# Ledger of designs, part 19: VH-VL binders against Large ribosomal subunit protein bL25 (rplY)

Target 1, 192 residues: Large ribosomal subunit protein bL25 (rplY), of Marinomonas sp. (a6w1c8)
Amino acid sequence: MSLSINAVARTQEGKGASRRLRNEGLVPAVIYGGETAPVSISFKDNELLKAVGTPGFLTGLVEVTVEGKTEQVLVKALQRHPSTGAVMHMDLQRAQADKAITTRVPLSFINAAQSEGVSKQGGRLTVESKLAEVRCLPANLPEVLTVDVIKGQLDQIFHLSDVILPEGVELVSLLKGEDHDQPIARIGKSKR
Key: E = the ipSAE of ESMFold2; O = the ipSAE of OpenDDE; V2 = 0.75 times the mean of E and O plus 0.25 times the DockQ between their complexes.

## First folded at step 5 (VH-VL)

Design U2 (from B1 with heavy chain D31K G57K; framework fv_barzolvolimab; at its last look DockQ between E and O 0.59; V2 from the best seeds 0.00; counts 0 for: pae E 2.5 > 2)
Fold by ESMFold2, look of step 8:
Structure U2 (fold): chain C 192 residues (1-192), chain A 125 residues (1-125), chain B 107 residues (1-107)
Amino acid sequence: as target 1 above (192 residues)
Amino acid sequence: QVQLVQSGAEVKKPGASVKLSCKASGYTFTKYYINWVRQAPGKGLEWIARINPNSGKTYYNEKFKGRATLTADKSTSTAYMQLSSLRSEDTAVYFCARDTYYYDSSGYDEYFDYWGQGTTVTVSS
Amino acid sequence: DIVMTQSPSSLSASVGDRVTITCKASQDISSYVAWYQQKPGKAPKALIYAASSLQSGVPDRFTGSGSGTDFTLTISSLQPEDFADYFCQQSYDTPYTFGGGTKVEIK
């Protein structure tokens, strides 16, 4: 869960300043939340490109060092150029050990091939949601949440309530009641 | 055009009950939740409860549990709220509001996009 | 219950002023925040949803920002029709709760 990247502080903000940073091979970002004011920073483009490609960077806790001071953050937003895909801006939220956070976590569906729905009934698992939004303390943030579909039948729909939750982890949608138990996958008839 | 039309003003004595109505038009009634919100004179907004008109499932603010009862009539596209054991602090304008949630929603942007005109309930001795 | 602490409770401003209203949630509520405008004797009107998305038909001088616990509503150039009460609301968990409101008055 522990990934690290270095950043530099910046004092100038706005559309013009951000464009100049990008022309110099820097990506603007903001760290916000917690007890202190937002901090404007930048990352080296090449270092950020490597970090973004690392599993867990966009979905887990990241350690950001700004001029020797280190903070735990979550990537909350990442803006890309529509034509080139280059990272244009990044929003980071501070995580405090004693305060719950809300973030999206990948879903992993296991054992579909061994289910009756797939192996005997001509079905195929169709994933409708690849992420689920969770509430937990930072220390409890899982890298992935598992949905075990071993007992799945043809035409079965799996919902958020079917997600295997580690201790201390809640699904945000379900905080509002049973009627927010959204579908996340189904076993449907295969075309092939 | 989405419209929520509420029943007329009510004057009640302490201990009585009131039943308010909210008739919906211009959309599929069973696909959106109806919430009830009140505002005492000069005060902020207070959420009371919501109902899923399709299933009849209700969720109440604990402050009103046992006193508020929400129902919905699919055939007339009308939501109802009954508030019992009225007391003077229940004097308020009561609004119904459409929730942007629908049964198969997966969005994170739930809010109240249409409101009724409000019904004034006055509780006095 | 999630407490939405809204400030200021009132402010006086002139037409053309930039106005900023804040709400702080008692816990991380991601972007499950809406902002409403309410004029005297009227029902609230939605301005912003999902913390920063502008409701259809609302002028673009209204902007919302924030995620997690801290949220703002900004009116970039106050107009005569903007003198009203403003409320934030969280839809993260029930009971849904509102900020205490901000009255924007003519200076």
Scores: ipSAE 0.470, ipTM 0.764, lowest interface PAE 2.5, mean pLDDT 87
Fold by ESMFold2-Fast, scan of step 5:
Structure U2 (fold): chain C 192 residues (1-192), chain A 125 residues (1-125), chain B 107 residues (1-107)
Amino acid sequence: as target 1 above (192 residues)
Amino acid sequence: QVQLVQSGAEVKKPGASVKLSCKASGYTFTKYYINWVRQAPGKGLEWIARINPNSGKTYYNEKFKGRATLTADKSTSTAYMQLSSLRSEDTAVYFCARDTYYYDSSGYDEYFDYWGQGTTVTVSS
Amino acid sequence: DIVMTQSPSSLSASVGDRVTITCKASQDISSYVAWYQQKPGKAPKALIYAASSLQSGVPDRFTGSGSGTDFTLTISSLQPEDFADYFCQQSYDTPYTFGGGTKVEIK
């Protein structure tokens, strides 16, 4: 899939430059990684708002065009204004086919309504983590990770180890040890 | 105030064992993991192992597996590390440190936020 | 194991100087880097976590930056209390590993 956005190179990286750009309706960002130097860029806030609302933009590979040259990147981090949700800054990592990347992927919980915990035991699924951090090659990057809660009972807790992993995908938290198998959802009492 | 207070200096002969303590206060001891890190004189930091004080479950750096043993006593809010078969290269300052990770946290920004003052262990004949 | 290569091993500086310390990971560790300060005879103290987040109570002259494999700790205007050893650490994968340290000493 081809998600794309245009950017403008930034030549001034001194004190206050990022604050001044934001006051002009531009969002500062940096492209880094690979064998070439980091590049400071900016996006028009209206164009970026449309892009971040597009499925896959924050989780998949994105084409960024700067001065007629296009690079494949992954959104590694972004800062949002807490009230408006407007993007204040972005970190973009260059993708290399033979280098593993680390990024956050949405979690999708399926079959909750069909589980005994929900359908027969008066429970409701509460999602505690909407994203999971993965390590994989760019070609193996999934758009979503699935957790099947069909066999869930009332009071059951689902953990990162319950995520259905595609081939070549690792969960970063579990690289730190099996004791980092954090809860991601639970079926608890419903107050309907 | 969060505090980790470690036991006093130890002098041991090669082949002996040593058991160090780390007493926590100012927070819920069972909530946060405890790590052990050592520093040889004039050298950098080396991670040894960690323990979940609530479950007693441990995780070891392979280099120390079989020689280091971590335990925790909930009733006294104290973590322990025993190191066996001591050699001269085990001469170091040993630190305990609180992990920001706890069960039910994201783990994305894990680091060691509070450290004990250190215990000097000298291994000599 | 992930190797953290820190440079320089030592540097001499004067009060008011800008000091830059770098840390390079042997593989992509995203932003899982913390920086610690250690004064002689004392335990390390956390300064920066998640590559660029300032620990509560730490002066804002300390800044962290970088992602992937290359990380930097900057002290914008060195103060007398900043003469110390500095260490980077990765928490991406176990065993957790530290850089070799940088001694910041008076010129």
Scores: ipSAE 0.590, ipTM 0.819, lowest interface PAE 1.7, mean pLDDT 88
Fold by OpenDDE, look of step 8:
Structure U2 (fold): chain C 192 residues (1-192), chain A 125 residues (1-125), chain B 107 residues (1-107)
Amino acid sequence: as target 1 above (192 residues)
Amino acid sequence: QVQLVQSGAEVKKPGASVKLSCKASGYTFTKYYINWVRQAPGKGLEWIARINPNSGKTYYNEKFKGRATLTADKSTSTAYMQLSSLRSEDTAVYFCARDTYYYDSSGYDEYFDYWGQGTTVTVSS
Amino acid sequence: DIVMTQSPSSLSASVGDRVTITCKASQDISSYVAWYQQKPGKAPKALIYAASSLQSGVPDRFTGSGSGTDFTLTISSLQPEDFADYFCQQSYDTPYTFGGGTKVEIK
């Protein structure tokens, strides 16, 4: 189930216009991609804040409704205020059912506590990467990628290739070649 | 400072082979991929292949598979590209280029931060 | 292969002008785009990486933007030394591919 949020179309663009929007409690954004021209929009900051805090909003498909028209989009860029962390602007890419998308999805590590490295050998799972870039059709976009570390031993390093990939989903890094199979976690003992 | 110095211009007949060199200095040779990119006269850039100088692992553009061979000599910090069965269409300036890489929460990326000066290869009857 | 469609192929501009070059990818490539400058008889020089990150030593009048399929290189105020060819490149998947190039000429 896709998340949903409402937006309002806007005609004024530029730094000044964006500043004015923010002063009015609105967050400027743009929807782009596909055969349709880019659309400048704005979100209510309180609604956006809630949305951003919802799991999957930044990593999954989102339904944006603008004046009665709903589009599926991905959050491709998010600009935050350097001091407050408030969202200042977002880039939203249209998702088309027949076109592969690229986006980051969360990694979930399971069975760490039951692993031999942890349960018997006194290790601890340390996660180095919490997200992974995937390529897939929108319909195949997973909410999370699972890494089963049940067979993990002490000092074992897990890599992107250890991720359980759903059908139709590819890891972007691995598309670059086997040398790009970067580490994502390890079972080790804490160093003092 | 990082430098890639390539071998001199080559003139070859169709069907011949050419082997170009790219000597790297100013950095740890084995820590960065070396790419080969060519540019035909008045044309754009075309990626040929890359090599991991440390492992020797190579990645080729399918267009050049079977004709291009990349090697690297760690002892001399030199990368090589051999291109066989030369055609007139292979006439171009050939560049070697170093990958630089970065990691973030989204993954791994590369770009070519240093380039050799280029080697002109002319294939003509 | 991923196709990078670069436009325009050439443009004429004056010193001080704002110059914009675009590159469209045939598919979503996230932010895996680099931009290069090439002067006659010279090798390309890296300007931008990761779509919007400025290469060290490059003047801040160069700006990269975009994500997904549409990317832009902007020169805010063209300088005499900026007349050159410019290329975009995708590093999303092998084979790596370049745009067709843009020649920035003096008006």
Scores: ipSAE 0.402, ipTM 0.783, lowest interface PAE 1.3, mean pLDDT 92
ESMFold2, look of step 6: ipSAE 0.456; ipTM 0.756
ESMFold2 (binder alone), look of step 6: mean pLDDT 91; pTM 0.934
OpenDDE, look of step 6: ipSAE 0.353; ipTM 0.775
ESMFold2 (binder alone), look of step 8: mean pLDDT 91; pTM 0.934

Design U3 (framework fv_barzolvolimab)
Fold by ESMFold2-Fast, scan of step 5:
Structure U3 (fold): chain C 192 residues (1-192), chain A 124 residues (1-124), chain B 107 residues (1-107)
Amino acid sequence: as target 1 above (192 residues)
Amino acid sequence: QVQLVQSGAEVKKPGASVKLSCKASGYTFTDYYINWVRQAPGKGLEWIARINPNSGGTYYNEKFKGRATLTADKSTSTAYMQLSSLRSEDTAVYFCARDTYYDSSGYDEYFDYWGQGTTVTVSS
Amino acid sequence: DIVMTQSPSSLSASVGDRVTITCKASQDISSYVAWYQQKPGKAPKALIYAASSLQSGVPDRFTGSGSGTDFTLTISSLQPEDFADYFCQQSYSTPYTFGGGTKVEIK
């Protein structure tokens, strides 16, 4: 999906400048990385609120347009207000076609209701991890990773190695070794 | 009170082997990985290997593969590292350290508690 | 292997100073960075994990920041007990690697 947002260039960085921007309904951010110098920008807070509520905005590639120039970026960090959760600042990393990126991708568990564990053995799927961290080139970034639990029996545990990986996509946890193949879901006894 | 207590200093000749211990207390030994890290005099830290005390599963830095051997004894809550074919370049302080888990997924690995270190000197 | 380049290798500072140490990864490692303090003859002590999370019991004058390839450890007001060596570490992939260290010395 094509996610995009407009931004305005700003000339001054720092705590005082950022406070003034927020008083005007603007959220400061910085675009960095690649061959070009970092650029300070700001987003309108109402546009940013809508964007961060869109699936994939915080985990996928985003097009940012500044003064008519569009760049592909990834949200690498954000600072939220401790009480309200409103975005106060964002770090955006430029995506380069030949450089691997790391981001968290949602896990989708399919066919739970059709599994023997759920349908015949009175079990229920309990999801322990809703996201998995991946490493891939920008062009290979999936919107979702699928775990097929169709063959699941009662008491079965599903691990990161059960995730169906597209070509060119690696799981970061498994880059640490196969002993980091963590549980992500299980079919357990139904509570009621 | 999480604590990792390591064995005493060792002096070895080139070609010898050394076996170091790391005794854990104050937590469930089988719930955390134990890592081994060394530091040569006046130099930085170098990761050697990791062991899962529950399964006995190990993972080695390729640089130490074939020379380092990690084991763990659940009954004594003790991890061991044996390093064979010692060279003068192996002179260092050797540390054990445990991994921690911040969230329910266990993805936030870092070395939250360290042993005091064991000095190994390899000289002729 | 992921290379962690730490800067500066040493610095001299006075009590009350703001101290900044940087660490650069050779590739994107997300937020899988920890910072450690080491005093002479002692084991390293964890200060920061996940790039910006403060270890329990560590004073809040220590702050970690950054993501991707560029990371910073800041000490907002240096205390006498803060004179030590500092190391960054990545836990993104094996082998786990450390920065070369920064010695913070009395001016």
Scores: ipSAE 0.006, ipTM 0.572, lowest interface PAE 9.3, mean pLDDT 85

Design U4 (framework fv_barzolvolimab)
Fold by ESMFold2-Fast, scan of step 5:
Structure U4 (fold): chain C 192 residues (1-192), chain A 123 residues (1-123), chain B 107 residues (1-107)
Amino acid sequence: as target 1 above (192 residues)
Amino acid sequence: QVQLVQSGAEVKKPGASVKLSCKASGYTFTDYYINWVRQAPGKGLEWIARINPNSGRTYYNEKFKGRATLTADKSTSTAYMQLSSLRSEDTAVYFCARDTYYGSGYDEYFDYWGQGTTVTVSS
Amino acid sequence: DIVMTQSPSSLSASVGDRVTITCKASQDISSYVAWYQQKPGKAPKALIYAASSLQSGVPDRFTGSGSGTDFTLTISSLQPEDFADYFCQQSYDTPYTFGGGTKVEIK
């Protein structure tokens, strides 16, 4: 899915400039990386708030349009206000079509209610990891990774190797060996 | 190995102009701003102006506007400041300094300084 | 322009002493303060940035603190090489402005 947001190029005139931008409802950000120089930009805070609330925005590829030019970026860092959670600043790293990226993708567990462990054995799915680190080319980056728990029995533990991987996507932990196949969910006895 | 090396001392008459150089090495010249700061004998530091070596864009302290001119030469990694209509009050050591700007957080401060160039204005 | 008022203008101290220098901004500048050391005939050297962050290679006896309008540089145990001039700088807005300096002299 193509997530996009418009930004305005900006001239940085000292740290006071960033505070002045926020007073005008603008959030400063920087696009960096690749073969071109960093660019200082700003987002309207209401547009950014909606975008940040969209699944995949903070974990996936985002198209940023500045002065009619569109670039694909990843959110590398995000600074939030400690009390309000409002975005104060963002670092955006350029994605290159032929260069593998590493990022975290949400895990989606399907068919828990239909599993024997839940439906017939009184169990409940407990998710222990909500994200997995992936390595892939930008074009292959999925919005979510699926774990199908339909075959799950009571007391079954699901691991990273149970994740359904799209073509071109690797799990970083599994590249380190079978002993890094960490638990991600289990069907355990319901506690009521 | 970041270094900023400035040109040698200058002695000028009132009304003349002077052009100072600041040669950068040990880093990518176009990634950091260059600032110019002066210090009169026995006095504090006074900020003059800033240049972005990549774009050539400048910002001047109002006190020096119209008299100071900043330029940068990417091919030689050298920043220049020309100060015109010199007065006796312009007698000072002039420093160039690199602004720490990494594209995030905007932590702007002067992390590396040139050794300074003494400019003496006397009749 | 933001005015930075530094105090004291000079102080006398002995090796091993705890030294404090203060800097007051004419308006709220958050944490956008740096501290520099300057020895006679030399260029300034960065010590502290963002009010409290220690510059790489600077001894940890130097600490910065404060936010808003009131800032302090502390040297916990003064060494012979610390006798120098010290000055604060705000980077909150241009023109960048410096405090008047504090000369730390041997007692």
Scores: ipSAE 0.000, ipTM 0.440, lowest interface PAE 17.5, mean pLDDT 83

Design U5 (framework fv_barzolvolimab)
Fold by ESMFold2-Fast, scan of step 5:
Structure U5 (fold): chain C 192 residues (1-192), chain A 123 residues (1-123), chain B 107 residues (1-107)
Amino acid sequence: as target 1 above (192 residues)
Amino acid sequence: QVQLVQSGAEVKKPGASVKLSCKASGYTFTDYYINWVRQAPGKGLEWIARINPNSGGTYYNEKFKGRATLTADKSTSTAYMQLSSLRSEDTAVYFCARDTYESSGYDEYFDYWGQGTTVTVSS
Amino acid sequence: DIVMTQSPSSLSASVGDRVTITCKASQDISSYVAWYQQKPGKAPKALIYAASSLQSGVPDRFTGSGSGTDFTLTISSLQPEDFADYFCQQSYTTPYTFGGGTKVEIK
């Protein structure tokens, strides 16, 4: 499924330029990477707010149309206003169908409440890493990576190797060796 | 308008416990993690622990595990840290700080901080 | 634990100078780095997150760069209000760890 948004090209970036754009209800962004030069763009904040609220927009592939040209991009960085949570800036990386990308994908821990560690042993799941860095072709990019903790016992530690990987998806840390198999969650004793 | 307001300074003897509070306002308390960080006089920052106010789930730096206890009260939008078996090395300013839930690709960081609570452990 | 080695521990500079602070992680942390400014008696204030993203309300003279193990905070034209301590932080995994700090002092 393709998510899409329209943007307007802008010709300069400098001190104060981003503030002026935001005062007009526009959010500055940059499209970079691939074989063409970076392009400075802006989004209408109303349209961007709706897009950002759509599942997969921040983690998946997005089609951005600028001056009639549509490009497939990934959101690589997002700056939010501290008080309102409104998007203030975005870095968008061009995706090429035949080139592997490296990006961060959320980890979802499922079945914690049903595990023996939580349900019968007085434990609670604590998440130590909320994202995992993946390498895959754009078409294989998942919206989320799942860790099933159903078999978890009290004091059990879950590692990156416990992540359920879709076909074509690699964890960057695990490509560096098994000594990079970091803890990502544990079922520990709850204070009572 | 986001604010984290911390409790006042504490002076404790070695072996005592201290309980610090961090009252949140200006946002939905259950949408963000609360972290606790300390800074000894003239030293750097040291992360203690994190709590999810929605679930009550906690994670502790191993250095503080068993001595630090985090709790949160949704009804008052207040996070608490209790630190037990105090030593002179625990003399520090203690901060609470907010970080974002992962929502598909942000890096975690502490975007808002409380003003800090000075804890002095002296005999 | 990931160790964040920050350098220099202190530096003296004049208004208008370009200041560079470096942070090195003991292992690859991708771009999971934030930078904080702290003035005496105050809480830290976020400047940069995701290695290079500018926090709202922070002047454009602050820039972050780097990925993997080597990260840099640059102040392009130092202002009087920039004399402070600066800290890097990794958020790649817990426990979260900070650099030892850099004190930027008036020359």
Scores: ipSAE 0.000, ipTM 0.457, lowest interface PAE 14.6, mean pLDDT 83

Design U6 (framework fv_barzolvolimab)
Fold by ESMFold2-Fast, scan of step 5:
Structure U6 (fold): chain C 192 residues (1-192), chain A 122 residues (1-122), chain B 107 residues (1-107)
Amino acid sequence: as target 1 above (192 residues)
Amino acid sequence: QVQLVQSGAEVKKPGASVKLSCKASGYTFTDYYINWVRQAPGKGLEWIARINPNSGGTYYNEKFKGRATLTADKSTSTAYMQLSSLRSEDTAVYFCARDTYYPGYDEYFDYWGQGTTVTVSS
Amino acid sequence: DIVMTQSPSSLSASVGDRVTITCKASQDISSYVAWYQQKPGKAPKALIYAASSLQSGVPDRFTGSGSGTDFTLTISSLQPEDFADYFCQQSYDTPYTFGGGTKVEIK
């Protein structure tokens, strides 16, 4: 999925530029990647606050419009204010149709209540990872990755290899080898 | 597979500059930040600065602003840190380390270079 | 700057012991904490990230816990290769800061 946000181009760089922008209620950001030079931009703080709170904004493709031109980007990094959590800076990487992108996608665990581990063995699903790092072409980027825990027994641990992958999507950790197949959830005894 | 290989030990006089290198391999160099961290003998770790190898964008710890300069060469997958106006207090082991771009709880230095010893003495 | 206060500075332990190391942040940093192990003459090695997630290849005797301002690294049954220095780090905001370190020495 894609979400949209407007930005304004900025040409000033150097000492104090980001601080001046924040004083005006603007959040500095950089669009980089592809064959074109990096572009300095800024977002209105209140518009960015709404966007960041929207599911998929930090994990999916975002359409950024700058001076009437729209580009698809990924949020690759953001810096937050330590006390308020407000976004202070963002790095946005251009998405190119023919180039693989690396980003994180939410994990959704289904059928826990129907599993024997939960329904018959007194267990409860505990989710240890809510995100997985994927590599795919932009067109293949999913909004969510599903883990089906229907066959789970009490004390069963689910790993990245249990994730149902759409066509064209790879898990970055699994590309590094079987020893990077980390646990993502388990059915354990209820801690009520 | 992922490796960060740093340049060899340096001995410098006070007032000199030093330039250290960190060569990355086993991953896409432009997909991760490179951080620089130092450790004085018998002391803890101190963060110096971060560079985005793709954009060239940098962020510096205020303590090192004006003295540290980070650069990166995409063609050789090599990050550099230059530290100027060296003082005896700059004697330390200097590490480079990889960090993810993704915002979230899992931002950390997952792979480190072996370190470069810099000795500043008269 | 966020200050990370780590305790104890050093401890002596025997193989098989349970070891706990604590780290306190000067402000709420949610779960933006990592733990590193450093052996003499070597670079730090990541053990734990996101306060409680185990780095791939790290033995499960290492566990991290905590959120907000108080964090703990636990080694459930100390092994000979675990005698090392340990550091916590916050990644909530720049400058990134580290705890003062804990030296785990053989008794």
Scores: ipSAE 0.000, ipTM 0.450, lowest interface PAE 16.1, mean pLDDT 82

Design U8 (from B1 with heavy chain G57K Y102W D109P; framework fv_barzolvolimab)
Fold by ESMFold2-Fast, scan of step 5:
Structure U8 (fold): chain C 192 residues (1-192), chain A 125 residues (1-125), chain B 107 residues (1-107)
Amino acid sequence: as target 1 above (192 residues)
Amino acid sequence: QVQLVQSGAEVKKPGASVKLSCKASGYTFTDYYINWVRQAPGKGLEWIARINPNSGKTYYNEKFKGRATLTADKSTSTAYMQLSSLRSEDTAVYFCARDTYWYDSSGYPEYFDYWGQGTTVTVSS
Amino acid sequence: DIVMTQSPSSLSASVGDRVTITCKASQDISSYVAWYQQKPGKAPKALIYAASSLQSGVPDRFTGSGSGTDFTLTISSLQPEDFADYFCQQSYDTPYTFGGGTKVEIK
């Protein structure tokens, strides 16, 4: 998806500044990275709420426009109010063509109904992880990662290493070693 | 067009390790499983292990688990099998063979459609 | 492990004969059987997959049949180039396992 949001530049700093912004319906954020100094911005609360609810906003590239200038960024961190769940702060990392980015991408499980585990052995697919953390260049960022469970038998467990990876895309957990090849889905016995 | 070309014959002493290669061409290397199968002189075929070249995920015959290690190099379209702690009974011809797409939606059962020419490994003192 | 019991271990035949080779699985494997031909000093060559499907380029005198636990490879009219070893294989579950082989030799 094409995703964009407008922001307002912030020139003030200090311990009370963020509280005042929130009282005015603004959410503070910072854009950092890319050899350019970090810049403080703020989003209108109602526009940010709508954006956060849009699929791909938290996982894909986002265009942020501040004072007429647009930058491509990734949402790296998002702080929520403990009681209300409202967004309190966001960290946005600049995307650079030659620098690898890390973000979470949705997992899609295909061919479960066609597998012998489901179709012939009375099993059903239980998904344990819906997202995987990837590392890639911005140009290589996929919209979805596929796990093909067609060869699944009853009691089969699928792991991160079973994910179909496009060229240039790595799974962060697998870069840490074999101990981090965590289960993501299984075909287990279904109950009538 | 599809070819699997294996490395040359090896002679090893008991206790040594051997690393065999299988270079693929004529297809997308990362789309198909690569299996390793051996055949001792005058005997039948024995499956060792399978690797998914895309993910690096391996599946081993329990008999070879801990001694066999499969890897794949995407940049050279080459699969490798290393077998350690060699004994005289490991003397055999070792084949690599292509299986189906690891995401094949055709519904047909898996089988080994193309085979390498084999690498003879002799373990003797 | 799934055990594939192949019979006979060897047979003698003449050109033009009908040859049958059987394979018995230790459990139901549906149609997950392939048959391979191997000539001396060569790698195996696929003949049949999915119990009964003929591999491209293989002569139609080769037929596969069976499902469940009992499978048969038939050569309807044996030719000189058919004297070879034949193996069945199951791909229903890992470890993949092969039959013991059948040597088809000239009478």
Scores: ipSAE 0.000, ipTM 0.420, lowest interface PAE 24.3, mean pLDDT 83

